# VHH binders against 8-oxo-dGDP phosphatase NUDT18 (nudt18), part 14

Target 1, 325 residues: 8-oxo-dGDP phosphatase NUDT18 (nudt18), of Danio rerio (Zebrafish) (Brachydanio rerio) (q568q0)
Amino acid sequence: MDSQSSILEENLEKILRGEGLEFDSVAEQVDPVTLRKNVCYIVGAVIFNSKEEVLMVQEAKRECYGRWYLPAGRMEECESILEALQREVREEAGIDCQPITLLLVQEQGPRWVRFIFLAEETGGSLKTTAEADDESLQAHWWDRKSPLPLRAHDILSLIDAGLKYRRNPWFPVTQPVDFPCHVVCQRLFLTFISSRADADDRLWLLMSNNNTSHHPRLPIVVSFRTYISKAVSKLIEDCMPSSYISVHIRGILGVQHNGRIPGKTDGICFNTLVLLENTEEGAEIGSPPSLETDCYRWQEVTNQGLKAKIIERIKDGSVLPFQSL
Short names: E, the ipSAE of ESMFold2; O, the ipSAE of OpenDDE; V2, 0.75 times the mean of E and O plus 0.25 times the DockQ between their complexes.

## First folded at step 5 (VHH; framework vhh_7aqx_2)

Design w5 (from c3q with F34M Y57R G106P S110A; at its last look DockQ between E and O 0.79; V2 from the best seeds 0.00; counts 0 for: pae E 2.7 > 2, SAP .672 > .668)
Fold by OpenDDE, look of step 8:
Structure w5 (fold): chain B 325 residues (1-325), chain A 125 residues (1-125)
Amino acid sequence: as target 1 above (325 residues)
Amino acid sequence: QVQLQESGGGLVQAGGSLRLSCTTSGFTFSYYAMSWFRQAPGEEREFVGAISGSGGRTDYADSVKGRFTISRDNAKNTFYLQMNSLKTEDTAVYYCAKDIFGYSYPLTDAYFDYWGQGTQVTVSS
């Protein structure tokens, strides 16, 4: 077994387990992001009580004064994503919480990312109007039926997602892992599945072909100007004829973030699962699309167990959902 | 080109059964979750149910849970909605939809990129 293949497989397995990988130096040429300067991270919590009521907070902000929303707020310097979530929930609702899993990652370009969590109450007391401050007026357990003036209706889908996950988790628990990153980027699991008649599916991953590194690496894309999803498309366009290639972001396998050093480790690395499909009529299904550059190479996943796991994740959609706004 | 086509709608008496089909083309069917929606006159479109690409996971609206069953035949690029114990309130145009991303429901409509034309289901008292 080629030592290179074994290392790759090990790394893939780690990521599939929700573990992080060290950030590759390739992105060192890009200027680091700085939280609250050129990047904004928001955390939000879906929290249910035993009656399946959802924790809501009444807004104190002038623009939406008196309206209700999920506990949510901007991350501050030197805190992890989880710490930020806990802080915001405490500040806005008076509740202590423990994050269960990421439910959804939303992005609006590379400079705005929102992390929605399913979390559980661990303590505290509901914030009352007597405790009103700039963070919120009060908190309430909402039965999801009674009329409530909402700040925005987007929370309804989030609440539903939370309920659904609680009842029947459809992807593995996904928590941010503590790995430093200086930029907002994606480590791409660019997959191609080739089907053979009466044979097992073959799985291919697109790998960076760096002449300097003896080890195959997953491609990393950094985008400062476009949606994260568009960065993937651009990479594909650069490396293969794109006219017949359909790019499908399937979801997120992991989130890496440290945030401990302002302006240095404020980045986020998403381990993103992407499915490439050849939509050309009559295309040979037996091999991945031809590459136009030597910068990348296709690597077949030969480990049967690993192959099966990845294909299953693709087919079942058992990945953290990602949304571009 | 991606195509979705519903069939199997019609008139049925309350308590009866009906099976809808959605035939698909233009994409690798087994890689995508598929969903059923319905829209009654004057009402908003509502989620009915979904099935993962492999068929291993299903989800249903509470209003149809226990009565409706979704299945798929990946060899035929078709998935189904078996409707049992039909009620008058089940009367609607039923639509099939393709998920863009993984098993995405109940997230926003942005997660669906292709829809069928719909098939009318009428349940009479």
Scores: ipSAE 0.704, ipTM 0.857, lowest interface PAE 0.7, mean pLDDT 91
Fold by ESMFold2, look of step 5:
Structure w5 (fold): chain B 325 residues (1-325), chain A 125 residues (1-125)
Amino acid sequence: as target 1 above (325 residues)
Amino acid sequence: QVQLQESGGGLVQAGGSLRLSCTTSGFTFSYYAMSWFRQAPGEEREFVGAISGSGGRTDYADSVKGRFTISRDNAKNTFYLQMNSLKTEDTAVYYCAKDIFGYSYPLTDAYFDYWGQGTQVTVSS
């Protein structure tokens, strides 16, 4: 019993460090996703030189011909997320790069998920107009001041976030880790915190309740049509429908993906930090919401060191941001 | 239910100081980063600075760095903007804002779910 608790705490620490856990989903009841059939992943790079100029590419596509954007493109079959990033930067800009950290994960409904990286130049040479092709016309270091016709202005906030992270990181380095996954899903680090003026905070985690499992596990919620944010809300509605609950996706603790086997490992597991708050005034303080199913249970985190780490991540927002557009 | 209320604005001479307060209710204050924004007439809202939920981390726009200081008192559900060495360019309505995601740097306005009504700061020459 203590060995089960030790395994759980070890696994929680791995997830907090961004290391991930072996994925063991039931394949029989869940169809694998397939890249370019029912999922689309986009990678993008924020890269600065020593003058803090940002790497930009001039678009060759007819919809945005001659406009400028960050190096970005679709992940291809048999690639990891990092391989896709390095390929896109090389193809569009002529630059070799190494990732520093994920900076933002975005979803646009069922259409795509986008991974924005802060990365650093490690070689190569800027693509010139003499090398123009269907991938891009050229690449340039932009001083962020000179007028430049942008394809879209969404990248300005990303560039600013990249600068901030370089100067003063606000979350631990977070990079995708090599674990295969056949679906788009979230492993939910789903927290409830009881805060009282007269006592230290108490922290609860939602755990899966599975008769066939030898180890306590965090819940896994499969995303439908790549709606990552909706999957969490659906779980809450299903297991806590009578509760007045605010669901706060605080961010991503880790990203698991492999991509080696098309149609079998095209999925992604996000390890997601979620905070639940009771919105009913006068609600009982100190108790997590009632569960209206036996599929889950609340587990209090009594290890003070672990509790402190989790609460700190929540209070200071020290997690990879996630945005649903 | 969530409420943010700014106070402490007013008229001040250039070179002077003001302290703004934002009193909050309806949420667990210490679990959210808080930010100050400002908006001058005819301008877009401008980020001024942010403070983490614990108070241990602050960030500032370059235009105010070294002159403005953000602090918070989690026991009073209040955070503050101390403005020193004020310039006429600091004239604006100042807003406090609650971060949706709990991180201290705004990627967009959409990352803030609740805003105060604003308090006017006018810096005269």
Scores: ipSAE 0.516, ipTM 0.796, lowest interface PAE 2.4, mean pLDDT 85
ESMFold2 (binder alone), look of step 5: mean pLDDT 82; pTM 0.839
OpenDDE, look of step 5: ipSAE 0.005; ipTM 0.269
ESMFold2, look of step 8: ipSAE 0.452; ipTM 0.754
ESMFold2 (binder alone), look of step 8: mean pLDDT 82; pTM 0.838

## First folded at step 6 (VHH; framework vhh_7aqx_2)

Design x1 (from w1 with G106P; at its last look DockQ between E and O 0.78; V2 from the best seeds 0.00; counts 0 for: pae E 4.7 > 2)
Fold by OpenDDE, look of step 6:
Structure x1 (fold): chain B 325 residues (1-325), chain A 125 residues (1-125)
Amino acid sequence: as target 1 above (325 residues)
Amino acid sequence: QVQLQESGGGLVQAGGSLRLSCTTSGFTFSYYAMSWFRQAPGEEREFVGAISGSGGRTDYADSVKGRFTISRDNAKNTFYLQMNSLKTEDTAVYYCAKDIFGYSYPLTEEYFDYWGQGTQVTVSS
């Protein structure tokens, strides 16, 4: 096995396990993002007690005063995503928590990215009205049935997702990993599956064809102002002439974030699983779509074990949900 | 063109069983999670269950858990809803739906891009 192939396979395995890779492929010419200036990250927690009640907080903000929401808030400078979550839950609910897994990532571009966690209580005490402050009025365990004036109903689906995951996890535990990134970007695990009559499926990955790199690398796309999902579509439009290709963002395999150096490492890298599908009627494509650029190349995954694993992951949807709102 | 067609509905006595089928075309069936929904008269459409593209994962509403089973045959582009121990409250029009992103967590209807026409299931006392 060519040393290059082995390295690639190892990197793919790392990504599939939710691990991070070093970020070295972004052109030095891209300016770093700055938290609360051109990027904004929000953390939220779904926390259940032993009775399957959900931790809710009553809003103190004027715009939604007295309404109830999940513990949630904006990340601050020099904190990790996990630290932010723990801080917000403590501040708003008086509860100490341990994150279990990312449950959902939502985005409206780099200016609004929300990380929803499933977490568990580890200590603390429910915030009471006597402890009301600018963060919240009080916290309560909600039985999910009793009437509660909610700030927004979007939390219901989040709660349901949390409950479902607790009962039957459908993707591996996913936690942010500590890797510095200066931009908001996606490392694309971009796949094409070709089916052959009477043969095993073939799996192709789009790889960056940079002459400067000794090893094939997964493509990285940077998002500045638009939806993160659009960056993927643009790449495909630029690289592939065919109008019969559908781009499906299946979810996130990993989240890389450091946040320790304000204005330098405030970026985030999503390891994103993408499936390309040929939408042409009757088209049995034995090969991936033709590329109109030499910046990328298709690499067939020949390792049977790895191929099977990736295909299964795609078909099962066993990835962290990534939602563009 | 994407098409979904339900079949197998009918009249059944309480305690009885029915098997619904949803036949699909116009997309790569195995790449997408499929779901069953139902709508009773005067009620909102509700989630019944879902199955992942591979069939390896299933999810059910609490109201049908243990009684209903979803399966799929990817070679036939068909997935099924086996309904056992039927109750009068199971009376509804049952719809099959295609997931947009292949997610298996509970999503609202907006995450389904194609629906069948529905099949009537009536459970008599």
Scores: ipSAE 0.583, ipTM 0.804, lowest interface PAE 0.9, mean pLDDT 91
Fold by ESMFold2, look of step 6:
Structure x1 (fold): chain B 325 residues (1-325), chain A 125 residues (1-125)
Amino acid sequence: as target 1 above (325 residues)
Amino acid sequence: QVQLQESGGGLVQAGGSLRLSCTTSGFTFSYYAMSWFRQAPGEEREFVGAISGSGGRTDYADSVKGRFTISRDNAKNTFYLQMNSLKTEDTAVYYCAKDIFGYSYPLTEEYFDYWGQGTQVTVSS
């Protein structure tokens, strides 16, 4: 092993554990995003009490007055994603909370990204009707069975996901980590696996072929005023144009954000797990797709412990889901 | 081309057992979670259970927990639904489905891109 291979393996392990990596070499080439100008982040919370009732807030806004929803709202300047979550729950429900894990990250085109958390009550008191304001009318624990007029039914699957995670977590605890980023982007853990009946799986990972870096790096794709998921497809189309390649975003290994300096650190880096599948019929899948550019190269993962860990994440789907709406 | 084919359906008495199979081709089977859904006449498809690509994780609808077991044989590209203690309410067409994202949540039908043709299970009194 040389020092570059050791650095790469250490960085891959950090990403797999949900830790962050410095975001340094791509940043100076693109315009920063700005919160509430060209990005909008929404936080939402699934919180259960000891009876497995879920925390709900009654909407005060004209459009949905009197309807019920999860505590949720837009992230504000100078706060981390976790701070935004705690502020929104306190403002709307009167409850203090501690995030446990992200459950889902969603995008709605260029309009917003939503972070749904499982969280635990740590204090405060339910907001009563006497405390009604423009944030909410009141908050209550819902038994998940009684009729309740909901603002929208999209939250039912989120509540179910929170309950299932409490019973049997299917991915490691994943929380945003405190690293600044000036763009919305994905660091791609982009994989190809060859499987043969009589041999162990071989795993390849796409690397940037960048001469300016001291060591090998994972590819970074930037999004601006478009779907985050499209950036992955565009990279694949540019370097592997083939009708026999399917791209599968399996989920998020980690989320990096800081938010401390408006207009400079309002971006987010998602460390995403991506699987390429060659769908050509009648062919044995033995080699990764050909690359039609010198910008990237395939690197086989030969460290058996690391390979097994990555393959397990792919085959068992043990990654934070990412949903493009 | 991706293909899913269910088999093993039929008529069975209440309290009996039945084993369904779903044979697959056209994709790398071990990369994807697989699920069983069912649909009674006039109803929407409902989730029955899911199994992860390696077989290490399973999940079941509350209505079938303790009675149904999902397993898979990745060497044969096949997964199974063992149904015990069958009730007349279990009467439905059973479908196997391929997960779009591997092992997704929420476990709802919009996360599945390929479906089998279905196999009829009829539980008589």
Scores: ipSAE 0.268, ipTM 0.655, lowest interface PAE 4.7, mean pLDDT 85
ESMFold2 (binder alone), look of step 6: mean pLDDT 84; pTM 0.859

Design x2 (from w1 with Y105F L107E; at its last look DockQ between E and O 0.74; V2 from the best seeds 0.00; counts 0 for: pae E 4.9 > 2)
Fold by ESMFold2, look of step 6:
Structure x2 (fold): chain B 325 residues (1-325), chain A 125 residues (1-125)
Amino acid sequence: as target 1 above (325 residues)
Amino acid sequence: QVQLQESGGGLVQAGGSLRLSCTTSGFTFSYYAMSWFRQAPGEEREFVGAISGSGGRTDYADSVKGRFTISRDNAKNTFYLQMNSLKTEDTAVYYCAKDIFGYSFGETEEYFDYWGQGTQVTVSS
């Protein structure tokens, strides 16, 4: 039991640091996803020079010809997310880069996921109009003030987030880690906090009961042909259907992907921080919601240091944002 | 049922000060970032500033940095905007908003899920 508690705490710390965890054996009855067949991953970069100008590329595509956007493009077979980012920036802008952190993950279901990175220039030279090709016409540093015809204005908030992070990071560096996954799924860091006027906060974490190992594991939910965020709601409906509970995805603690074997490792596992709140007005909440299944149980986090870290991440929003479009 | 309600607006002379309040109910206030926006007639709402759930992190639009400060009192479920050195261009309806994220990401309306009804601030010359 002491050994089991120590292993759990170590694993939780790894997830909080963005290091992830390998899965145990995964049942093969679920069809693997395949890049460019039933999933599409987009990478995009926010890169500033020393004058805080942002790297922009002029689009060569007919639909947006001559308009400007962040360097961005589709991930290709057999590459990691980071490799895709570096390749796209090099191809479109002529710039070598080093990823600093993910800034935002966006989704429109498992078929479309976009990874936005803050990155730094490490070499190369801006693509000129003499080097125009199918990827882009040219690249420039934009002062963010002068008029520039943009392909879309969604990038303005991304640029702002990049500036804010560069100046004053509000969540730990979060980069994809090299762990294979055959589906798009979430490992749930699913929390409940009880607060009473005269007592310290207590923190509970939802754990799975059904494993072959001698220690508890965090729940895994797989996305099926719908928004990735909806998989969390389904788990809550299945195990807590009679509770007045609001489900809040606070963000992502880590991203796991490998990509090395097409059709086998094209999936992604998100380690997701979820907060449950009681929606019943006037209710005092001293314990977590009742579970209507034996597949899960609540585990109180009694390690004071670990509890404090998790609660701070929730209260200060110190997690990678996740947006459903 | 989430509710946000602004108060403290009014008429003030340029160079003066004003303090806005936003009272909240229907959610665990200390777990959410809160933001102020403003809207002048015929313009889009613009971000003014934000504060994290604990109050430990703040952010401000460049146009108000050094003049406006944001604070919160989690015991009273209340969030404040202290406006000093007011200018005529600060004239607007001011709104409080609840952040979808735990700390402000993005400065546009789409990143906020609940809004107050607004309070008018008018700065005269």
Scores: ipSAE 0.256, ipTM 0.636, lowest interface PAE 4.9, mean pLDDT 85
Fold by OpenDDE, look of step 6:
Structure x2 (fold): chain B 325 residues (1-325), chain A 125 residues (1-125)
Amino acid sequence: as target 1 above (325 residues)
Amino acid sequence: QVQLQESGGGLVQAGGSLRLSCTTSGFTFSYYAMSWFRQAPGEEREFVGAISGSGGRTDYADSVKGRFTISRDNAKNTFYLQMNSLKTEDTAVYYCAKDIFGYSFGETEEYFDYWGQGTQVTVSS
């Protein structure tokens, strides 16, 4: 087995396990992002008690005064995503919590990325009106049935997602891993599945051809101002302009973030699973779309175990949801 | 073009059984989770159940759990809702829906991009 193939497989396995990979080269040529300047991250928590009541907080802000929402807030400098979550839940609800898993990532570009967690209560006491401050008025366990003036109805889907995950987890526990990143980017686990009549499915991965590194690497795309999802589409358009391809972001395999050095490591790397489908009528499904650039190459996954695992995750949708709003 | 078409609805007595089918086209069926919804008169559309692309995972609303079973045949681009022990409360138009990302098993409509026209199920007392 070519040492290069072995390294690639190992890296793919790491990514599939939700682990991080170190950044080699692409991020060094781009200016680092800065929290609250050109990137904004929000954390939110779905927390249930033993009665399946949801932790809600009453807003103190003028614009939504008295309305109820999930504990949520903006990340601050020098904190991890998990630290931010715990801080916000404590500040707004008076509750100590332990994150269980990322439940959903939402994005409107680097300027608005929201991390929704399923979390559990570990201590604290519900914030009362006597403890009202600029963060919140009070906290309450909501039975999800009683009338409650909500700030926004989007929380209902989040709560539902939390309930569904608790009942039947459909993806592995996913938590941010501590890897420094300078920019908001995606490491693309970009897949193409070719089906042959009477044969096993073939799986192809798009790999970056970097002249400087002898090792095949997953492509990295950087997002600056536009939706993170658009970066993927652009890459495909650039690489395969003549192909009729549908790009499907299936979800996130991992989130890399450090946030310890303001203005330097405020970036985020999403390990993103992407599925490409050929939409051309009559197209031979036996091979991946032709590339019109030498910057990338298709690599067939020949390891049967790894292939099966990847295809299964695609078919089962066993990935962290990634939603562009 | 993506198409979803329900069939198998009808009139059935309480305690009876029905099997609904949803036939699909225009996308790679096995890559996406599929879901059943229903809407009773004067009520909001509600989640009934879902099945993963592979068929290895299923999820059901509490109201139908133990009575309803979802399955799929990826070779036929069809998935099914077997409804047993039907109740009058099960009377509704049943819809099949395609999951956008194949991950949600969610009860919210926002995760679905295509819907069937629906099939009427009426359970008489």
Scores: ipSAE 0.749, ipTM 0.880, lowest interface PAE 0.7, mean pLDDT 92
ESMFold2 (binder alone), look of step 6: mean pLDDT 84; pTM 0.861

Design x3 (from w1 with S30R; at its last look DockQ between E and O 0.86; V2 from the best seeds 0.00; counts 0 for: pae E 5.2 > 2)
Fold by OpenDDE, look of step 6:
Structure x3 (fold): chain B 325 residues (1-325), chain A 125 residues (1-125)
Amino acid sequence: as target 1 above (325 residues)
Amino acid sequence: QVQLQESGGGLVQAGGSLRLSCTTSGFTFRYYAMSWFRQAPGEEREFVGAISGSGGRTDYADSVKGRFTISRDNAKNTFYLQMNSLKTEDTAVYYCAKDIFGYSYGLTEEYFDYWGQGTQVTVSS
């Protein structure tokens, strides 16, 4: 096995396990993002007690005063995503918590990214009205049945997702990993599956073809102002001439974030699983779409074990949901 | 073009059984989760159940758990809803849907990109 192939396979395995890779492929010419300036991250928690009641907080903000929502808030400088989650839950609900897993990532571009966690209570006490402040009025365990004036109904699906995950996890536990990133970007696990008559599926990965790199690397796309999902589509449009290819973001395999250096490491790298599909009627594509650029190349995954794992993840949908709103 | 078509609906007595089918085309069926929804008159559309692309994972609404079973035949690009012990409350138009983000477990409708036209199921007392 060529040493390069081995390194690639190892890196792919790491990504599949939700681990991070060092960020070294972005051109030096890209300016770092700055939290609360050109990027905004929000954390939210779905927390259940032993009775399957959900932790809710009553809003103190004027625009939604007295309404109830999940513990949620904006990340602050110099904190990790997990630290932000714990801080917000403590501030708004008086509860100490530990994250179990990311449940959902939502985005409207770099200016609004929300991380929803399933978490568990580890201590603290419910915030009472006597403890009301600018963060919240009080906290309550909601039985999900009794009338409660909600700030927004979007939390219902989140709560349901949390409950379902607890009952039957459908993707591996996914937590942010500590890797510095200076931009909001996606490392693309971009797959194409070609079917052969009477043969096993062939799996192809799009790889960056940088002359400076000693080994094949997964492509990275940077998002500046637009939806993160659009960056993938743009890459495909630029690289592939075929109009018969559909791009499917399947979900997130991992989240890399550091946030320790304001204005320098406030970025996020999403390891994103993407499936390309030929939409042409009757087209049996034995090979991946032709590339019009030399910046990328298709790499067939020949390792049977790795191939099987990747295809399984695709088939089972065992990835963290990524939603563009 | 992606197409989803439901079949198998009809009139059945309470306690009876029906099997719904959803036939699909225009995409690689085995790589996508599929879901069933239903909508009763005057009610909102509700999640019934889902199945992963491989068929290895299923999820059901509490209201149908133990009575309904979802399966799929990837060779036929079809997935099914077996409905047993039907109740009058099960009366609805049943829809099949294609999941966008893998296995969505019946999250909001934005997680589905294609829907069938629906099939009527009526359970009489």
Scores: ipSAE 0.617, ipTM 0.822, lowest interface PAE 1.0, mean pLDDT 91
Fold by ESMFold2, look of step 6:
Structure x3 (fold): chain B 325 residues (1-325), chain A 125 residues (1-125)
Amino acid sequence: as target 1 above (325 residues)
Amino acid sequence: QVQLQESGGGLVQAGGSLRLSCTTSGFTFRYYAMSWFRQAPGEEREFVGAISGSGGRTDYADSVKGRFTISRDNAKNTFYLQMNSLKTEDTAVYYCAKDIFGYSYGLTEEYFDYWGQGTQVTVSS
C-alpha cells in the first residue's frame, strides 16, 4: 500500500482519538496571539461531591458581589489550560481538582474562548467567609434545588451536562493536549458524504495541497480578529463559492495548547469535525462540491474501518460540543 | 430546505396512549440526533427525550422515563414518540427538533437549529 495513504490514516486516527498532531507553520505574515493582550481564555469547572451537589463560589467582584457561579476565571501567562483550571478552582473555592473531560467549548466575540470542564475534587477544603479575598467570598456545595442568587443562569445547562456525563458519557474523554500553537486556529476534519439508495455511503475529506510535503494534511483555518466559526465559513465561501452547501460544525475532536512561551505559544488549535451537506433539491449527489482553487483537494476515505469510525462519530454526535455565543 | 412536521396529537384519557411522528426532509436524517420537547401553556419548552442518529442511544427527562419511548425509522426519515400511561400533566404542545451538536445532552433550545410547528396533546382526567 502507498506510504502516503498509511501516514494519512495514522494521522486521522490520532485526531479521532484526541491525541492531536504537532502544529505546522502556516504563514510567516500571521501574527502570533498573546494571552492577556489580544486573546482571552476562560476556564470553568463543574465539580460534584458524593451527594451530586455542585461546587459553587460566591463572587467578590463589585459587578456581581454576593452572586454565585461556577469556579471560573481567566487563564494567565505561562499556564496550560489544565493548570489554569486547577489554579482557579484552588483560588476561588479552596479545592484541589483533577480534570475528567472538557464538556463544552464556547466562543463569544473575537478571540474570546471559554473551556468548561467536568472535574473531580482531589483535596483541599472549602473556602470559608473568614478566608474571603479578591477572588471570592466563599465556596459551597449546592444541592441544585435550594434558592441561590446566581450571577448568570447560563451555568444551569452546564451543570446538567456535567451530571449527565458523569452518569453516562456520550463522547470520549477529551482533554487539551500539550502541543504549542502560535495562533487561534482550527484543523478541519471536513467531511462530505454522498449517498445513493442502491449503494453504501462514500466519505470524502478536504485535504490541503502543499508542495513542500510528501503526504496529505488536513486544512488549517486561522482566525484573524473574527469569530472562530466564521473562519470556517470563509474557507467554504473561498473554495466552494458556487455550491449549494450547508456547513455544520459537529464539534471538537481535540484541543491543542501549551502556553510555555508567552507571545509564541499562546495560541490554540482546535481539531474540528465539520459536515458539509448538499442542499440541492431532488438530486442525488455522487461527488463532492467543485473546488475553485488549487489549495485544496478531495480525498475519498476508502479504508472501511476508518470510514465507519468517522461516520459513527457523526451519527452519534460523539464529539465535544462547540458553541458560538 | 430543512422541514420537520409533527403529527399524531389529539385528545386522550388519562392512562391512555398516543404515538407522535416527526417526518423530516432536507438533510441526511440518519446522521443527526433528534429530540422531542413540549410546552405547556405559560411555561417554557421542556426537554422530553432524544435519540442519536443511529438510534443506538436514547435519553429521557425523569418525568417521562419508563412511560415514553423514542424510536426512529431512518429509511422513512421519521422518528416517533410513543407515550404510554399518560397523565394530565403531559398536556402540552409537542415539538420535534434537530440537534446542532448531534446527540443532545439536555441543553436549552438554542442548541437546536430546526423545529417543527408542534402538535397538541391533551390528556383529560
Scores: ipSAE 0.214, ipTM 0.626, lowest interface PAE 5.2, mean pLDDT 85
ESMFold2 (binder alone), look of step 6: mean pLDDT 83; pTM 0.852

